# Designs tried in a protein design chat: VHH binders against Protein BPS1, chloroplastic (BPS1). Part 8

Target 1, 306 residues: Protein BPS1, chloroplastic (BPS1), of Arabidopsis thaliana (Mouse-ear cress) (q9lmm6)
Amino acid sequence: ASSISKLVPKEKSDILTVSWMKQAMESLCETHNGIKTLITDLELPVSDWEDKWVDVYLDISVKLLDLCNAFSSELTRLNQGHLLLQFALHNLEANSPQNLSKAQSSLDSWKQHIVSKNPRIENCRAILSSLVQTLNLPKVKNSAKGKVLMRALYGVKVKTLYISGVFAAAFSGSSQNLMYLTVSNELPWAQSFMEVQNTMNAEIKNIFLSDGLTVLKELEAVASGVKKLYPAIQQGSIDPISLQPLKDSVTELSNGIDLVSKEVDCFFKILLSGRDTLLENLRSMGASTLQATSPKKAAGKNYRGF

## First folded at step 1 (VHH)

Design e4 (framework vhh_gocatamig_d2)
Fold by ESMFold2-Fast, scan of step 1:
Structure e4 (fold): chain B 306 residues (1-306), chain A 120 residues (1-120)
Amino acid sequence: as target 1 above (306 residues)
Amino acid sequence: EVQLVESGGGLVQPGGSLTLSCAASGFTVSSNYLAWYRQAPGKKRELVAGIYSGGSTVYMDSVKGRFTISRDNAKNSVYLQMNSLRAEDTAVYYCAKEFSYDLSGYYDYWGQGTLVTVSS
């Protein structure tokens, strides 16, 4: 929500980079850890969850786990392309027409691999649309703790949906996944969010209109490097010194993908942990353990009356 | 009650080094994102370095390779090691805990700041 303004890069054109995606996913991990801590601090009994909060939390988290799986599948697919690039670079360094033919074939395969559709990424649109349909700030009148939790969950959901939409748009190469969220004006951060969304979406659309194989900066750098080599490969003359920029771009892309993958896995684990904790609490209550109280309540405070 | 207490600022010559410390209480450093920001006279406050709960770090371009953010989970503290200091690094440095939720909503917690002056 309000913290999304911190993800606006100094150069707005850098928003669609694996570097930005790493930072955005790290931000989501911290945001969801904060919610998990808030839930613990509110010390709600299980019965207070069942009517509204359990369904909201579990529905959101399972769909977010599906998004994480889609993103991980795409990152794995892109990383599989790294082997084709390494094989091509190895053959480009050899001084032989046969090796140059192998390199060209490998680069052509890589190009086809990169532009191929990923069904899991295509499915992200349906998941995101489903989450948007349930984006509501519930009316809570009789529980101060419930009101705090529902407003916090709403803000987290807004931020998560927007960032997930950017990921889906970047991976699919389609602006249809980009979120245009309308948020409740009763929240103090609503206007700030809308302004950030509008400016970021404008720049993302500009990147989509740019000439290129992909919208991800590091991936496009590799694609551009490959394109520059085709005339020399076809003429059978490769200058070994001219290969270093492409090698550097390939290494940067590989490292970036690994870092994003690590953060997506972290986010998946946070979501899974949150679900497991809630389900364990529900199972514990089903065992008719009425003595189960928060350790904080047991610790207590020494009362000094007046 | 969340509290951040900074120390380690001072006067240092160009090319010198300083280590800033941020002692945290009311929360666990290993479970939270913490960051160092700075504000030079007449300029907006800017992010210098951050460390995520998972251990990943982020740095401002102009300090990359010179500054290192780290944490000591046992001491519940976060540090900024600053090497090869330049006159343009002169600023008040702030420790911040971001992505926090409490009973009043979403909040970022800030320390009081520590002055770093780089001059001969």
Scores: ipSAE 0.012, ipTM 0.455, lowest interface PAE 7.9, mean pLDDT 80

Design e5 (framework vhh_gocatamig_d2)
Fold by ESMFold2-Fast, scan of step 1:
Structure e5 (fold): chain B 306 residues (1-306), chain A 119 residues (1-119)
Amino acid sequence: as target 1 above (306 residues)
Amino acid sequence: EVQLVESGGGLVQPGGSLTLSCAASGSTFSSYALAWYRQAPGKKRELVAGITSGGSTVYMDSVKGRFTISRDNAKNSVYLQMNSLRAEDTAVYYCAAQIWDSYGEQDYWGQGTLVTVSS
């Protein structure tokens, strides 16, 4: 929950931005890499429970990969709109009746493109609902190292699910994808997480009540800039200097989308490599590995609750 | 959905033997952690023996060398072989299945079977 607290923006309106999304996804990549380091540092051996853990991980990882694919498809779709904006800006600079007509047509096409629905994003709600049903705090007995790991893993899942919900809400324009997660009070970070979640969700809901074309700040800045140009296009004369704010907004949006795309790809690769490693382990003769680690896991057996 | 049904309880004389059986429902039985607990009147429920999916076992000190826990994944069953029974072994014995996964533990309990050790 300290890591998600770092994602709270200074300005309320900055919660639904491609800039925030880049930071949030980068944070997820760091968090998932960090759990690998924690496992190594704890020197925690593979237990006889691995088969059940592997099955659960494979189911959850495929769902997270599907979310990444949905997010990437939406980022690609938004980037396709960038070409329409570039063509419009080029024609606006030419400042002739023929070119202004071409610019108007391109901007109208861009607006239609941006308001269109992405079926992959619509499917995110079903995936998120499935993932939330599997979210619970592990009960760990007789292992201090196991308790630390399971609590850390639970925290990672809470963070992953919450951030994924924000992404799905931002891309779909629907608050139905927002997560309202309840975490166990026995965790020292539970109260701080709940406060962060409540603050961020309140701000997100307020943004959804706006009369904008989109809920993403950088995308809405472009839409607002486009709207301001229509009177000048109708008057048949565009001042090149008056185009600079829109050019800046278009560049900021494009750069932001590219950065978010790179971080989503990074997260996808982290998930895929973890999944591939587990699948390869399932193909190997795991008997020697389980035999090597079983005695260490068995050390606390006298009072185990299983 | 997962249900556990115990059998094999009864009256036995001190020094006698009993085998308890527990049949479980579920397609994932081979992944279950299974245990036998007992509770005597006026006492707290306590762990008697446990067995992991890999076959590793655990026993409370007072039953070590006398009791043996085993499982049969083909029959979805877990067993407790009890030898050299003592009066203090008198209790209701409960079968428990504990599913360990990355999102937590689910505990399933049987209804219990009574074991009485008396002359």
Scores: ipSAE 0.000, ipTM 0.091, lowest interface PAE 21.6, mean pLDDT 75

Design e6 (framework vhh_gocatamig_d2)
Fold by ESMFold2-Fast, scan of step 1:
Structure e6 (fold): chain B 306 residues (1-306), chain A 120 residues (1-120)
Amino acid sequence: as target 1 above (306 residues)
Amino acid sequence: EVQLVESGGGLVQPGGSLTLSCAASGFTFSDYALAWYRQAPGKKRELVAGISSGGSTVYMDSVKGRFTISRDNAKNSVYLQMNSLRAEDTAVYYCATLGPYDEFSYRDYWGQGTLVTVSS
């Protein structure tokens, strides 16, 4: 059974938030852990997989690890901006001409920081496009258990690709990163997925059409709060009480980013563990060194962001 | 401003153990992923172990079960515990940060390295 309907929040305003991202990534962790139970229940250990499926899995898993590294890198970058906001708020509270000048400089630096592009996030589109090319429902002959497993793995791939696409769109600030996946109609959850995808993508596109510095709700709340302070800074007087809404928004953003980061780290660990188990199983079986499915993987890729 | 200082390298016999330490300064340590790389004579640098800001770890295949990476955010330090050392582990070991540091550019910072020699 698909838990995909849980991806649509009750309020449209909750789409494209760090809160949603935390829940979506948590859902991926649950989904990937669930497949381990299914493999055990069907008694279809990795050793029963055909070599072609092993190569496909290794190609997909390394690309998913690269996406996690990109997402972790962006979350770290956004957390770095938190320091600039804290220094600005400290200087605004002092409310002297010298401190107000320091605060404005920190806020200007923060704006430059959040609009700067992350090269790892820029590369997500290429990774996602490559993963879509591997999205197919395999034809498994003469194995009822194999069909159940392959259909489950296909559903996991669809969910993972869609959520990753939303993350890439949110972090890049481009709706061009949204996925429009076509799924096999023979699967009972296919119609439910298509409805979720259509509903989410329509609302995300509407958010991208709205004017704002960012598309993430919590980050935009901070940006809006910062923008509203500039006239007061120029006039040389700040009411300390008027800073509280910005302080609250900054805290909410920081806490949200930390929660998303924790779930991305969890997902990375699950993917790495699965990959390690498969590779060790192949070595125990005396399998030859596997050829990479993609040229990028064959070039000796290193993991540097985790 | 950003500094990474490695320590703990030395001469050890095969089967022995060493703990490498990396002390970091000049950035918000808890926000950064860190990694240990090594470079053996005549070889390219290779990733040995890494640890994310959230504590997730990665290891190269040849060191799994023998090496353990850990971090202490209160001390701004990352560690590499190396057990069951082999002659092939002989290399200069480097500590590195990963991710954005400069608000205008991506930069990875490297330490100066610490030599580990595994000799009979």
Scores: ipSAE 0.000, ipTM 0.126, lowest interface PAE 18.9, mean pLDDT 76

Design e7 (framework vhh_gocatamig_d2)
Fold by ESMFold2-Fast, scan of step 1:
Structure e7 (fold): chain B 306 residues (1-306), chain A 119 residues (1-119)
Amino acid sequence: as target 1 above (306 residues)
Amino acid sequence: EVQLVESGGGLVQPGGSLTLSCAASGSIFSDNALAWYRQAPGKKRELVAGITSGGYTVYMDSVKGRFTISRDNAKNSVYLQMNSLRAEDTAVYYCAAEYTFLGDSYDYWGQGTLVTVSS
């Protein structure tokens, strides 16, 4: 199932948050695990239909693995800024002219760090464009089960592309990565998806119109807290209690980034596992050349005792 | 793209040395145990050496003291330094990445690289 309606958070203020990204990525993991189960449950005949959906999934999953690597790279880059924030907070607490100078330098470095470009994120545009070109609902003849599977795969593609576009837009700081997908009106969920996309994109565009350092709310909260400290640093005196809101924001951001990173890694592993299962199924059909890339056991699940 | 790519295999004389390398995708490297397996003609594939993400190593008895496994996280690479090579070490060597997700162990395999120990 597509489960597309669950993408809209209860509060609009939760759109473009690290918290939403964690939940969205969890949703993708659930969706892709559901497809593996559906493929197994349908027990489609060994035919052209299996080859077609397998090839489509393998091509899409390779590109999705590349997107996961790009997203992990950006999350790691943003989390590296945490060390600069910790160093700054430590020096702010010491509250001497030398320590305040070190804190300001660290905060300036952090600001430059978070706005710097990540080439892997910029490359996401090409990957997403390629994936959009493969977004079509194939006509399925002579197979009721095949029709169910292809419609489910189409829904998964739509959901995955939309969420990935939101991630790319958030990480690149560019609304040009937002998806404006057109889906076949014959699908029962088509109207619901269009409503979700319209609602989300309208709010995301509003966030991009705001004058902030970033579009991610937790990251912007830290940036705002940093900005508010500069006058106190220039005055040469910091009240330790006045640092608590920034400390809280820094902790919230760090924890959120870690949770999103773990979900992206889980999604990556699900995609890899799905690929291994499909390649093993193809190998069992007599394709010996696949043995070089496939696990030599069903589903690639093999405990070797490390 | 997720991939394990081995290199460094070749023909070597008995008593010689070879270093095998394996480059892994970033996302499977950081959390994964990495291992070298080998398969000689007519034999089952066997574990030669393994290294965990924390650097703990394991070796099969016949290679202890001769082979050394190491990893370079910055390069997403794992290496097998093979010294004092014997004819019995002749095999196709495979790089493998092992990880656990939701309680299940998963493996990804490289294409293999041939090592021939002969004069």
Scores: ipSAE 0.000, ipTM 0.087, lowest interface PAE 22.4, mean pLDDT 76

Design e8 (framework vhh_gocatamig_d2)
Fold by ESMFold2-Fast, scan of step 1:
Structure e8 (fold): chain B 306 residues (1-306), chain A 119 residues (1-119)
Amino acid sequence: as target 1 above (306 residues)
Amino acid sequence: EVQLVESGGGLVQPGGSLTLSCAASGFTFSYYALAWYRQAPGKKRELVAGISSGGSTVYMDSVKGRFTISRDNAKNSVYLQMNSLRAEDTAVYYCAADLRSWESGYDYWGQGTLVTVSS
């Protein structure tokens, strides 16, 4: 997968940014849409799938939807902090002792808000661990089209798990959420993926070793700007010009969060649509089977090893 | 594939200078810490100089003030400028790359380049 190498930004400082997260999630949306097109082009009916693979897909899709919900929850929580920042900036501009006191209180509340744990994000590790147990390259017999599809699905799953792990690590503030996936050597992109994974994980771990309030670049820029203002607030004197960098950082963070939220929502809708299409096809086949006088189990192509 | 290729080694007289170069390919160079190691006959491999992805440098005590490590991310290269060379500097010099900033066990190694300091 040529798109995997694009996950590594040219500048290491762009790792663990809201900008990178937007691009990574957008890449997942493109990848999953590509699979829908591939399934259509290969003209493989759902009746050709072994029942076991259908159940695996349904289980995987539910877990991916849960991950999207966790990520949306965290993005919403971070965006709620924007209101505290806007209130603080408004009071800092007023420059009276009463307004500076209100600004400091708001900034203290914002700091407390962004360091608080999100239970949904904490649950992501369990979901990811469950998903990695399903990461197997199935053996496909007597179907060239089935082999192409299964290999494509495996690659999509590897990419999805890795990116989801990075999101979970970024949002939880814990490097323990990073995935270390082992990929089948029989795939030509295996070495490329392992290099991307190693490069990204090493830099992410280095960022976690830094003494910052958060690991997300745009969020840390806001936190750094806030920290620089405390001495001026305590002294009762704010230079309006000195507020512009913080205003710019707050705007950049807010816009970035909105873009990532949009891409996560897009990914959720793609997953939901795929699931609904499969379930509708299953209901259609169930009705046809139920009406049969002599019920037969579909022979299909086997997608499992003996 | 991943490669580190050293060049610039050779025979020099005591007090002379050499510049070693290491050209990297197959990985995102700017994220890696790079190091020069050397190994003389009958001795273990030892760290000569290191440079982090951020440009921080470290040197072996016996080469401080004589050797300078530098990197060029645009050219995917790391260099070791060696001045005031001594007979004790005779060794095979290896280029190494590690994703982490500090510790033994580099991810990638070059094949080495021989430096001989002899009168």
Scores: ipSAE 0.000, ipTM 0.094, lowest interface PAE 22.2, mean pLDDT 77

Design e9 (framework vhh_gocatamig_d2)
Fold by ESMFold2-Fast, scan of step 1:
Structure e9 (fold): chain B 306 residues (1-306), chain A 119 residues (1-119)
Amino acid sequence: as target 1 above (306 residues)
Amino acid sequence: EVQLVESGGGLVQPGGSLTLSCAASGSIFSINALAWYRQAPGKKRELVAGIYSGGSTVYMDSVKGRFTISRDNAKNSVYLQMNSLRAEDTAVYYCARGSFYEPLTYDYWGQGTLVTVSS
């Protein structure tokens, strides 16, 4: 419950930052690892799960792996822009007419690269909508252990879906990916989550109304720095001191993207490991008919591709 | 605050050429992107060509190789050279400024200039 409250940063300006995204994804990794400990403590091994729970887990985890792959592809795409920024900065420091022309070309290419749509990110809306349909709090009768586990898994699903929706919104540049989740009032944290969701979604929508190249704070800082240099580049007059803020922003963005990428990779590996363990246990028990409803081959290829 | 005024439209035969001009009321060298759009009767407005401050250009597929956009910061003007004109090029042509967020999505429109391609 308390982990959900941690989704709201202390400062509203920290919403839709790569720094927040790193912390949010790190929190998901911790949450999903914690489920293993809970299952152990409750003495509810996978072999005691109903077949329907296994199928649901496999279906959800495949979709989450697809989301991770989409997020990783976008982070890689944004990082590819870093080379264009480095070339531009090198040429701006040389400050000759030929070098300023090369810098301008690199910055124009970078702007075009950043505003280009990523088909994998565009597909996130469909995946998220599908996942919302699996968001049900199961009714557990006569089992205190089963009730604790199901309530914990429901909370994990809510947190995972909300954070994934924010990532999809940030990367797509569209608030249409924001989640508006309805949480069961049976849960003591339900009202706190609804308040967090409403507060964050309101602020995110306000950021989307801003006139900028992107909604990600660190990326927009770079874009703003680039925009401020255009008149000076056109006039052929660059103040070396004016380049330092852009250099700092470029470094901050690059470092932030790397940290988010590492956390997304960690989350992917946690999901993949969980699937592999479950599938191996099912094979050893002769339960070969318990298959994922989504294309398993796509997820399998992602095991090598990440 | 910079106003854009289109000119150069007219009647031309298929296969002919025409040059459109967009004159700004002030300096354009700080404007990140400028573009030509067109709208035919009963159709949506579409991007024809765009040019960024650094000279990078974008063209719609049906005009590539036929149209050339150019920018003259000293004259505060943008041009669209149209060659090998076709009947489907008939439209009102608009010159517009780009936004920073979407360099090819423009909020400010000029008065437009009519281009008619007919035999």
Scores: ipSAE 0.000, ipTM 0.099, lowest interface PAE 20.7, mean pLDDT 75

Design f10 (framework vhh_7sr4_2)
Fold by ESMFold2-Fast, scan of step 1:
Structure f10 (fold): chain B 306 residues (1-306), chain A 121 residues (1-121)
Amino acid sequence: as target 1 above (306 residues)
Amino acid sequence: EVKLVESGGGLVQPGGSLRLSCAASGFTFSSYAMGWYRQTPGKQRDLVADIYSGGSTKYGDSVKGRFTISRDNTKNTVYLQMNSLKPEDTAVYYCAAETYLDWGSGSYQYWGQGTQVTVSS
């Protein structure tokens, strides 16, 4: 599903989850692959593009690569925290005084690790702000296919900015990264997007008001589990059965982070491939590209969504 | 040329099952989200199920737990397994290749011709 409305979770509490982030990033991968397909389907040679279409695509993609690098950095940082959790769990299972001391030290280090700020995530706000300032729907004259492409690129930019803002807010632990986008009323989906944005932002703000160590549901479940173990660690004895909920939460978080990381990597590769293809087409803008045959496909069916 | 061909519709008794198929051609199937919609005469199309390129799914509230959407990217086909059918499920079922251009449901770039499903009362 390419529509952002399909990313609204049925249970509101599921909006800031690693599971949701995996689905949202998968949706972005699909959306950006769709732009490549649309360009092919419209039979628009690069030589027929207006300079502004090329600039829009390049401006979007280079900043999105920077965002992907920031997100990958944070996912790697969270994965480093997983190693601390695994070390702690191993020592808790051994259940000796020296091992419990090592476990507590590891859990304390993990708690400090998850609340620390990532400079690369902090930089996301500047990148997102820059991208928002370029959010406009260009006027396209004398090209019906060009108008379709520019409207598609605008919609892709809106969706990408909003989802990236949610990622930045989740990873930074700050609602300041949450986007409040104003979109062109000329587009039939504008009102639907505004309703989705308002609904999701309201719930996200509610989650930020909750008193927790993190806003990510799976990460907070681990944090809660860790907090509940401190009295038992200090008492010097841990019931192995009492460790299972934490082990399950740790596994769920780790698997979720891995899935999000794979989708972010996929998105990075899609963006990089798209840039490479565009640049190669620009380098090939000799006689052969300029002599490209007129578009032959019937446009009508491809424009039903407009 | 984009083509979506639905099959598997028919007449079935309440409580019965049907499996719909949609064979796609003329576009990069693996890059598109696929969906099933249904339409009763005189009403607008309603979302039944969506499946993303990676396999994650979404269902309409009225069919959750009864219907299952799946896809086979090697065969360029999307499926809808319909169980515990009710008279209210009677409709023309449409396969759709979902547009990345639309933020709202029900606005899709490519549509099939539809296949009739009738659940006798």
Scores: ipSAE 0.000, ipTM 0.243, lowest interface PAE 11.3, mean pLDDT 78

Design f2 (framework vhh_7sr4_2)
Fold by ESMFold2-Fast, scan of step 1:
Structure f2 (fold): chain B 306 residues (1-306), chain A 119 residues (1-119)
Amino acid sequence: as target 1 above (306 residues)
Amino acid sequence: EVKLVESGGGLVQPGGSLRLSCAASGFTFSSYAMGWYRQTPGKQRDLVADITSGGSTKYGDSVKGRFTISRDNTKNTVYLQMNSLKPEDTAVYYCARFEYSLDSGYDYWGQGTQVTVSS
């Protein structure tokens, strides 16, 4: 419950920041690593899992990898805009008519770049909708350890879907990606999750009502700083002191994007590692076990006997 | 006190339609997945359809395209719209609240409602 509560920042203005996104993604990495540790601690053979849940995990993890790829694509796209900002700042510092013209052209290109849509982010809604359709609490028969694991996996899926929805909403600029998930009251963490979701969703909806080019705080700070420079560029004179807030905002955004990118990459690697570990365990038990619903699974035979 | 009360069952001719309702009380309905199962004498209960708290649906292969599950959280009710009914659909239909259980995955069941498809 303490871990999920850490997703609510102390200041409401810190919601929808790259700083928060870094910490939310880091929290997902911790959560998914926790599942790997739990499987080890329970000493649960994968052969004891209900046949379909292995295939369900493999399908879900592919979709989560696709979401990570979409998020990485958007972070890379935003980082490409940084080059335009650096070129603009370099020309603004030179403060000649030719350089100010180059700076304005670069800032205009950056603004166009930031407001352009990323098709991979647009596709996130379809992926999230597909994942929500599989959100149910699995049944397990005759296994207390299996019950603990299935409940933990359900909790991981809820948390992953919620955070992924926030990322998709932030990157798309659309509240339609924001999740409103309901959780069984049977689960002890349900109340804590619902409280976090309600608090975050209320503030996120409020941010979407504000004026701006983007809902991400650090990105909007850069956009605001750029907008304030246009009158000075038109007048043909830039005060070096007036550039410092924009330089600070550009640095903060660049550092934040880099940290979020590292955490998304970490999450991607954890998902791959989890898949590889599961597949390796299934392979060590025999190829027929990978096809639990195959009609030919029961056809294995080594010797006839007497 | 958790209560599930089914209604809407009856006798219908092949090709006909019925709508089953399940009125729930004693728990926060909107937070739970709900389902419909059916049982014929001498057979195990089969999943007909389920619906998550978020509205995602799942259907048994034999009813897909003919039956529709839905819910109304303001009325604490889950519905099963049954179209193009066949004699093979004759069974007792049970409403269930999805709760994790070692035995079934559903902890609470209604008393059932009989559906008979015959001329």
Scores: ipSAE 0.000, ipTM 0.091, lowest interface PAE 21.0, mean pLDDT 76

Design f3 (framework vhh_7sr4_2)
Fold by ESMFold2-Fast, scan of step 1:
Structure f3 (fold): chain B 306 residues (1-306), chain A 119 residues (1-119)
Amino acid sequence: as target 1 above (306 residues)
Amino acid sequence: EVKLVESGGGLVQPGGSLRLSCAASGSIFSIYAMGWYRQTPGKQRDLVADITSGGSTKYGDSVKGRFTISRDNTKNTVYLQMNSLKPEDTAVYYCAAEHPYFGSDLDYWGQGTQVTVSS
């Protein structure tokens, strides 16, 4: 069995959960650490790489770092909502008319906060579209190692784009960010990937058709719990025991968001480290060597690492 | 194109030694974990030994201390030195190149070589 099949949870109800997102991001961290090891194990000095491979990697890595920043900003925004929920729960426990009024105000603010748009997440669609345009299997001649490396990088890019698309769709509340990638049939893992993509996308679309405040299971559980409490809040009487399920849901959501955030930060650091290592290797080789191999048109036309 | 070619199989007496070799095509060898598996009649294929690209080794319990796996990256070859052979070691031995990052989707297998330890 392939590692990509592990992304399909045993139960369809576990798709689009912060728990799944944590596992998916952890899987990307493992995959990208593997590429770093692969480059080292192939003993391919940077001087043997075509300039276009280096520049494509640097361009892709910057865009992936931008996606990580967008995801981190959304996770931080959702975590800010946790403070509103904690304040509301504190006031619900006090159970006086003044405190219930404060609780309702806080829950209304939380709902408004959750449905508000994050500009960084909205920008993810443009970044993903740009990355998809560069998704092609490079033709490599005269190097068996080069073919293995390029095919491995292509597979990593496919996996990264698909998972990033799911994150963008979940955070934006828009299925337009969901990827429908076509991969080369000459690759042995193509069918396995297409099956994973089809299974996941079908269920994700079904979740988007549901009448929920959000598509994330743990967040929707909190929203449902809040909705059920409104009649009691308006009537001015809350049973303290009836608050425990909401408290549990709030804690589960907060812990889940923290775990996803840690994995996104890990992925960011892996990307940054890989990029910095490549740039340092290029600098230690000397600019004259790179200029000797680089086409003048490519060198003179905004071909840069950031 | 990737091809794994096993050699060194054959008939040997109990207590004897045999060295298996697996030659891999081209430049992919250094990035793959290399392994030896064996299959006996009526049983699933079992791990005998594997070696990572960095040289870390793992052995099946039944062969630990008797077999040694090694690799030569200059020759694109993995070896299995089999000592103190027992009739129970009789099997078809398969060489495998296991991609560390994409699971079985990019794994390569040899055609197998017969090892027979005489009565």
Scores: ipSAE 0.000, ipTM 0.116, lowest interface PAE 16.9, mean pLDDT 77

